VHH binders against q9p4d8. Designs and how they scored, part 1

Every score and structure here is a prediction.

Target 1, 280 residues: q9p4d8
Amino acid sequence: MDFMKPETVLDLGNIRDALVRMEDTIIFNFIERSQFYASPSVYKVNQFPIPNFDGSFLDWLLSQHERIHSQVRRYDAPDEVPFFPNVLEKTFLPKINYPSVLASYADEINVNKEILKIYTSEIVPGIAAGSGEQEDNLGSCAMADIECLQSLSRRIHFGRFVAEAKFISEGDKIVDLIKKRDVEGIEALITNAEVEKRILDRLLEKGRAYGTDPTLKFTQHIQSKVKPEVIVKIYKDFVIPLTKKVEVDYLLRRLEDEEDDDATQKSGGYVDRFLSSGLY
Positions, changes and structure headers below are counted from each chain's first letter, unless a header gives other numbers; antibody chains aren't numbered by Kabat.
F, E and O are the ipSAE of ESMFold2-Fast, ESMFold2 and OpenDDE, as the mean of both directions, binder to target and target to binder. V2 is 0.75 times the mean of E and O plus 0.25 times the DockQ between their complexes.
Where letters were taken out, [cut] stands.

## First folded at step 1 (VHH)

Design a4
Fold by ESMFold2-Fast, scan of step 1:
Structure a4 (fold): chain B 280 residues (1-280), chain A 121 residues (1-121)
Amino acid sequence: as target 1 above (280 residues)
Amino acid sequence: QVQLVETGGGLVQPGGSLRLSCTASGFTFSDYYMNWVRQAPGKGLEWLSGISSSGSTISYADSVKGRFTISRDNAKNTLYLQMNSLQPDDTAVYFCATEGYSSGWYEFDYWGQGTQVTVSS
């Protein structure tokens, strides 16, 4: 996948490769975070006297990371979605203008506030080594949190590219549902229970391979303190549902730039979109 | 009634070549991304190659890059895999598959019965 070459972005093989890579990154980041206790103080608003900042230690550290990364063009990339858009600064590198692959409103779809809330309230308690404070390692803990959050954000918001590919391949079915504002119908169209079952089964096997089977050689696979069932539960309860929400939100608005005007369509709006997707 | 039928497997010596075919029916083949995957005895599934609906985008696993060539004929509803420079570790059952989709995920769907390829002296 090359975001400068639109024809590679919506290629199904490239999408699958990206999804597999992002899943592996999430699992490895969970393993890294699992070495630390939950340390609730990291997530408590105004727990520490941070100069000129109102929020949690994690909120501050994540916002500083995003401010720095924006200066080196991280958020010019179509697949990166910031947690704190208001702290981003101008890049000192020449700006890259990526060809348009997604709809004009794609950057307005951002569920990171929900990801952050779920991560701190549900995910951290499930994967942490213990429920208490670990004062000696608060910074290391928060750094591991940032890696988890950014990989979750990238994976969940990648649903926009998946939804666009689905719209291009099965537009007729989706258009009817969008016109009716049928949220449940769109959700049903993008859901296949057998596919989801197979995905969760493979994820469980992958989780077991990363350190719950005592018969595995200790150097063959990463030994993890995260229970495989917890990883599966996180995907079932949060990753899959939030990705689905991103896809539904994207699809519901998909006709906003598809005006029913023959002149506009013939001038290249609709045709250019198909060419940009690489599916024409 | 969706069907995928793989043919062209057989026994071949190391360094030899085989051409696999997959004939599709019961769906609009020209609208689907198609894949070749294999399963060796006692091993998991390995993805080998994929081709877009138009044939314009093609990708290969590193293990077969330069040795295998994927192609399709939409008029005949047929997918092909040309396999050259075969090695003993290419011994496997070869399947053609479409993409299954759910909730921002892709996997292989509409699997055929497979065709056995054995590379041995």
Scores: ipSAE 0.069, ipTM 0.401, lowest interface PAE 4.2, mean pLDDT 82

## First folded at step 4 (VHH)

Design s14
Fold by OpenDDE, look of step 8:
Structure s14 (fold): chain B 280 residues (1-280), chain A 122 residues (1-122)
Amino acid sequence: as target 1 above (280 residues)
Amino acid sequence: QVQLVETGGGLVQPGGSLRLSCTASGFTFSDYYMNWVRQAPGKGLEWLSGISSSGSTISYADSVKGRFTISRDNAKNTLYLQMNSLQPDDTAVYFCATEGYSSGWYEGMDVWGQGTQVTVSS
């Protein structure tokens, strides 16, 4: 997706294509992660004595990655959402002026905490080579986790674009629901069961296709393949619902920007009237 | 007080079946990945099966795959292990344990029960 072309960003077809591409990335990352055991120690807070850091090994490594990536403008991209926004640094590269496509509060929509929770508690056990610890591969494990997490985050937060596109397309119907704060109604409106089924079917097919002997980058010893059914389940139970959550959260706030515009127009009208009335 | 209590153990003949239960109290059971492990006499702990907090993800050791079935009822704060086709080699103390996964973090709470004895003998 070309974010420098705002007219294309909110195109549902383009959004779909982007999402489909992200599926491949996610599946690949899962496969890479499947080379390693669950390795709970990687996710345990303060399991290792990391200097000046309070958190898990994964937290530390992920935060360091984000710090580095921020300097190369990764999080200036509209579709990237950091897990650790507080560690981001300024870029030394020239700024890219992306046109504003999403609402002003879009950066505040962040479900990475939930993603991390679900990833460590639900997804890792489903895709890991086995239970327990693998001391020799803690670093590799965490690196693979980061790739998984970042790809999941991008996919799920892409719901913001979907939400914006739907807001524009649905018009009064969605506005009414938002005004009523009807979360169920909004969710129902944005849900397409047929589309979801297609996504899951496609994932199953992709999973089957990729389950063949990928030259796994990290595997010296135990190559585990992710079951296609597990991938489908992960999407069904977590990715799709979290994406919907992002959409709903985004939409619930969508009228905030309109109120501000009206307030600024009303204030501008007063200033113009004051200036035109010649009363000094 | 955080507690796990295993029940359902006993003496069975080879080829028999048992259903173990593990009841949790003192913590939010539904937030934790749960496991069954066993310890045979003179042997170390052996992991048997795990189930995610929601029950959506299940794993088995090769030694019990096809014979044992793990399940959970979060409303009852109970973990189950259906054991079929039991063999003498399955004789052990069986434990339920949590890996301490809560709210997406491994908190290091390894909660173990006292165990229940399973003896398979002709």
Scores: ipSAE 0.006, ipTM 0.246, lowest interface PAE 11.8, mean pLDDT 85
Fold by ESMFold2, look of step 8:
Structure s14 (fold): chain B 280 residues (1-280), chain A 122 residues (1-122)
Amino acid sequence: as target 1 above (280 residues)
Amino acid sequence: QVQLVETGGGLVQPGGSLRLSCTASGFTFSDYYMNWVRQAPGKGLEWLSGISSSGSTISYADSVKGRFTISRDNAKNTLYLQMNSLQPDDTAVYFCATEGYSSGWYEGMDVWGQGTQVTVSS
């Protein structure tokens, strides 16, 4: 996928390949985080006397991580969404002018506050090695948390690209739903239970394979402490629903970028090339 | 039993026409974006055309644009490909396939037919 070439971004094969790779990244990050205890002090507001900051140790560390990375253009990329937009700084590198692939408001579609809340309250307890504290490992634990949060954020917000592709290819069905602001209708339109079952079945297979069988194609990993069923539950209960929320929020506003009732037709060349690239 | 069955292939002279049909069973055909794909002898799969679940959004590969027409009849659970001005390079096995979409996920082509042979020669 090349964000300088819009035709590659909404190509269905490239979208699938990216989503599969993000899935692998999330599983590996969960396995890495699973080596630590829950360590609730990492997430407790003002547990540590951090100068000029009100928040948890994780909040501080992630915000500093994002501030530094913004200066080297990380959050200029269309697929990177910050947890702390207010700490971002101007880059000192030459700017990259990415072609506009997503709707003009895409950067406003941001569920990272909910991701962070769910991660600390639901996901960490489910994947941690056990309850309790590991005072000698606070920094390492929080760094593993950052990797988990960033991979979850990227996967969930990639729903914006999927939603745009679906709008271009089948937007005729959703225009009336958008005009009526029919959230439930849009959710139903983007939901396919059989596809969701295949995603969950694949996650179960990957969780079992990564934890038990070294004959996986290419991956190297430590034997997982995370039960495969926990990975599936996190996807079913949190990743999939938050991705749907991102898609719905994106689609509800999609007609803001249209002048009339041509919602399914953008530049003919891009639409035709996106679909003609197929899935081999 | 989920199934796609292609019919209408055969031998045709250059410049001729054929109409392929793809009949679906065992799933809700009207919920799926549908595709035609072909495989010529000794070559990989080539995507030809796609059509939205309602039939209102249609796309074609450059190689067939202007010569082929995709359509669907959701009441009959059938996808069609009208092929005009056929040339020897159109000789291939032609497949229909569904697309798998849900919840910000793309599975790619999911259900495939067994294919129908189209041969264009004198």
Scores: ipSAE 0.000, ipTM 0.345, lowest interface PAE 11.0, mean pLDDT 81

Design s4
Fold by OpenDDE, look of step 7:
Structure s4 (fold): chain B 280 residues (1-280), chain A 121 residues (1-121)
Amino acid sequence: as target 1 above (280 residues)
Amino acid sequence: QVQLVETGGGLVQPGGSLRLSCTASGFTFSDYYMNWVRQAPGKGLEWLSGISSSGSTISYADSVKGRFTISRDNAKNTLYLQMNSLQPDDTAVYFCARVEYSSGWYEFDYWGQGTQVTVSS
């Protein structure tokens, strides 16, 4: 997706393509992570004597990654949301001025804390090679975790773009729900059971197909394959619900910008986005 | 019942042209984003092109950009794909597909039976 072309960002074809790619990435990352044991020590607070840091080994490593990534403009991208926003540093690269596609508050929508919690408590046990510790692979394990977490975060928070596109397409119906603060109504509007089933079925198929890939990055031990059913369960129980949450949270606030524009006679932004989306 | 029926496929020589049509019924065609996808033998599904409900926004895969043109006639409930400069690698079953939204996804929810396109000398 090219964020410098705002007219293309909310194109449904482009959105779909992005989602499919993210799905593949997530599955691949799960498979990579499955090479390692659950390694609960990686997630325990102060398990290791990390200098000047209070938290888990994963927290530390992830935060260090984000610190580095911020300097290369990763989080200037509209679709990236950090787990540790407080550690981000300014980039030494030329600034990229992305056009605004999302609502002004879009950066405030952040469910990474929940993602991290669910990942360590629910997802890792499901995809790990086994229970217990692998002392010789703690670093590799944590690195794989970071890839999983970042890909999950990107996918889930991409719900903001999807929500924006949906808002534009639905028009008055969704506006009425938002005005009424009808969360259930919004959830119902954004849910199609048949489509969800198809998504999950596709995931199952992908899981089966990718589980046979011998090109794993880490070749040392008998590579445990992630069960396709586990992938499906993860999406059903966590990824889809969290994505919905992001969408609902985004939509509930979507009229805030319009109210401000009405106050400032700046009516042009919503109409322009609507026209640019091609969803009308 | 939602139905999509693709037509216009056939055998064509390399460099030739075909025009595919997809006729929609059982739903409000003008409300939906429509797509063309294809499946070549032994390969997975490939997205080719999409067009917004009004036709104002169009997208193409890199593989067909500059050669294929998507269009629609909402009054006729018909989707079109003009294919020019066809190559053997374009040999596939071509499908029109409707996009529907759910739970943070845009997904193809309905497909036609497909139409065979064969490019061979």
Scores: ipSAE 0.543, ipTM 0.774, lowest interface PAE 0.7, mean pLDDT 89
Fold by ESMFold2, look of step 7:
Structure s4 (fold): chain B 280 residues (1-280), chain A 121 residues (1-121)
Amino acid sequence: as target 1 above (280 residues)
Amino acid sequence: QVQLVETGGGLVQPGGSLRLSCTASGFTFSDYYMNWVRQAPGKGLEWLSGISSSGSTISYADSVKGRFTISRDNAKNTLYLQMNSLQPDDTAVYFCARVEYSSGWYEFDYWGQGTQVTVSS
């Protein structure tokens, strides 16, 4: 996928490939985080005397990474969504003029606060090596957390691109639902229980394969790796519902851009190409 | 109960033509994006073509553009694939597949039994 080429972004094959790679990245990141104990001190607000900051060690570390990354254009990209928008700074590199692919309000569709809350309260306890503290590896633990959070954020907010592609391909039906503000109707249009079960079954298979994959030899010899059933539960209980929330929130506002949607209409003909997903 | 039934396969000489049909039942056909997919002997699945629920948006794999034409008749709950200029490499089982969208994924959720197309002299 190339965000400088709108026709590649809303192509159904490229969307499918991106979602599969994001799934693999999340599983890998969970396995890497499972090397560490839960380490609740990492997430306690004001546990450490961090100068000029009110928050947890993780909050501070992630916000500093986002400030630095913004200066090198990371959050100029359409698919990057910050956890701490208030720390972003102007880039000192030449600007990139990304073509308009998403609706003008896309940056306002941001569930990262919810992701961070669920990650620290639900996901970490489920994937950690144990319930203790990681006394000599707090920095490494928090860096693994950042990778998990960023991959979760990218996957969940990719729902904005999928919602835009759905709007283009099913316009008549979705437009009527938006005008009626029929949230349940929109959810029904974007939900299929049989497809969701196939996603969860694939996650279970991947989790088992990662646990026996010889290329993970060094990580597999590290104690306390993630059980496949935990990965499935995280997707079922958190990733899928949050992705749906992003899609619904995006679609409910989509008619606000009626005058401004020329770029997405121009690319619509190339987007309705589809690749087989029954291979998994 | 969702059912998809492909017909129209057979033996054809190189350069020949076939028209495949897929009859649908057990769901509202006009609500669904529909596809043709094939599997050559000993090979994986290859997506060929898709058509939106209204028929307004059509896409083709590069391997079949200009030779194959997808169409649908929503009043008859039927999907079609007109295949022209067939080559031996087109030999495969051809499947009709329904696509569904859920949680950011486009998935094939129901398939037909397939119809065999054999291109040989």
Scores: ipSAE 0.000, ipTM 0.210, lowest interface PAE 15.7, mean pLDDT 80

## First folded at step 10 (VHH)

Design q2
Fold by OpenDDE, look of step 12:
Structure q2 (fold): chain B 280 residues (1-280), chain A 121 residues (1-121)
Amino acid sequence: as target 1 above (280 residues)
Amino acid sequence: QVQLVETGGGLVQPGGSLRLSCTASGFTFSDYYMNWVRQAPGKGLEWLSSISSSGSTISYADSVKGRFTISRDNAKNTLYLQMNSLQPDDTAVYFCARIEYSSGFYEFDYWGQGTQVTVSS
């Protein structure tokens, strides 16, 4: 996706392609993480004496990564959301001025805390090579975790773009729901069980394809590095619900920018433009 | 039953033009985003273009931008793809596909049988 082309960012085809690609990334990252044991010590607060830091080893390493990444403009990208926004540094690279596609408050939509919690408590046990500690691979384990977390974060928070696109496409129907603060109605509007099933089926197939050695296809015991069913479960139980949460949270606030515009007598709210554009 | 039927494919010379049609039935065509996608031999599915329900929003892949034009006639339940300046690399089966949204995902939920486009001298 090219964020310098705002007219393409909310295109449904482009969004789809981006999401599909993110699925691949997530699955590959899970496979990489599956090389290592669960290593609970990595996630325990103050398990290691890290100077001037209160938190887990993962928290520390992730925060350091984000510090570095911020300096190379990672979080200038509209689709990137940090876990530790307080550690971000200014970039020494030339600034990229991305056009604004999302609402003004989009950066406030952040469910990374929930992602981190679910990842360490639910996802890691499902994808790890085994239970218990692996002292010799604590660093490698945590590095793999960071890749998983960042890819999950990107995917889940991409719901903001999806929500914006949905807002534009639904028009008055969604506006009415937002005005009523009808969360259930919004959730219903953004949910299609059949489509969700297809997504999960696709993930199952991808898991099978990516997690198995193709040279062993003819063997009776195809050992998957990560069980495809676990990937599906993770999406079903965590990725999809958290994405919905992001969408709902984003949509509930979507009229805030328009109310501010109305107050400034500039009548041409995005909704009015959409309605006037005959997109019904 | 939802049905999409592509027509208009064929053999053309490089630099030639072709117009594809997709006729929809079994659903309210005017309520859905429609897409053109293609699959070349040995390659994956490639998204080409999308058009909103009203036709007001259109997007193209970079590979076809400036050469292909998507349009629709809701009264006829028909999607069109005008292809100009065709190149050998455009050789593929072309599909029209409906897109549906769910839970933060957009997905193609219905496809046609496809129409073969071959660009060769």
Scores: ipSAE 0.245, ipTM 0.608, lowest interface PAE 1.5, mean pLDDT 88
Fold by ESMFold2, look of step 12:
Structure q2 (fold): chain B 280 residues (1-280), chain A 121 residues (1-121)
Amino acid sequence: as target 1 above (280 residues)
Amino acid sequence: QVQLVETGGGLVQPGGSLRLSCTASGFTFSDYYMNWVRQAPGKGLEWLSSISSSGSTISYADSVKGRFTISRDNAKNTLYLQMNSLQPDDTAVYFCARIEYSSGFYEFDYWGQGTQVTVSS
């Protein structure tokens, strides 16, 4: 997809391809992290005497990386969502003026605090090589954590693009649910249990393929293979529900943007559907 | 209408090779991830491989990794499966399947009619 061309970003085929590719990245990152023990000291608040900082080693390391990355335009991209928005700095590189693809409030749809909590409390124990500490590997472990967190965040928050495409395609039914503030109704509309089952089955097979591939780039570490069932459980219990939450939170506010150029008109949205879906 | 048509199956001896083709029509083939799936006699469906719309991301099941190669030609709307070192337990009907995404999920929504591959002495 080309973020300079909104019609390519809201195309369902392009969204689909991006999401499937993000699955591959997440699986690879989990396998890389699985080479380390759980290492709870990485996540313990004030375990290390970091100057002028209250938090875990991971919190500090990730926040510093995000500060630097923001200065080189990472968080100017529409699909990047920071864990620590308060540390972002202005870039000194030439700005890229992306067309508005998502609603004006899209940057406020951010579940990274919950992702971080779930990652440290549920995901790390489930994929780590074992319980315990590896004092000589704290930095490498936390760097692997950052890759996991950033790929999870990108996948989950890509739900904003899915939600915008769905808004265009579902017309008046979604509008009625938003006006009623019907969270359950919106969630039901975006949920398909049979599709969820098929996704989980595919993840099981991908996890088997990737988890047994000796060509993974981190084979020089002690590689602990992630059980495919753990990957499926993480998606079922966390990735899919958080993606739905992002979609619902995005949709609930979507009518705020209808008071711009469309405030005085009634629109069926069919032209927008054609441009966004590509499949109609 | 969406159509997927598999060809290239047949009878082959153990250790032999076959190349399956799946010709797509009724949709923009280059927008979709495509998959190969098989069903052996009396068994359930077994996913074998997937390939991204551009061909840059490829996955294989353990049962076929190193022996099968998935590829696609978007100009010809055709998906391929090169099968080498075939074994008797590769005997199955092989299906080309399209994947669709809706609201955060992927689904196989269209299947071909299948092509029979038989590996026997």
Scores: ipSAE 0.000, ipTM 0.131, lowest interface PAE 17.2, mean pLDDT 80

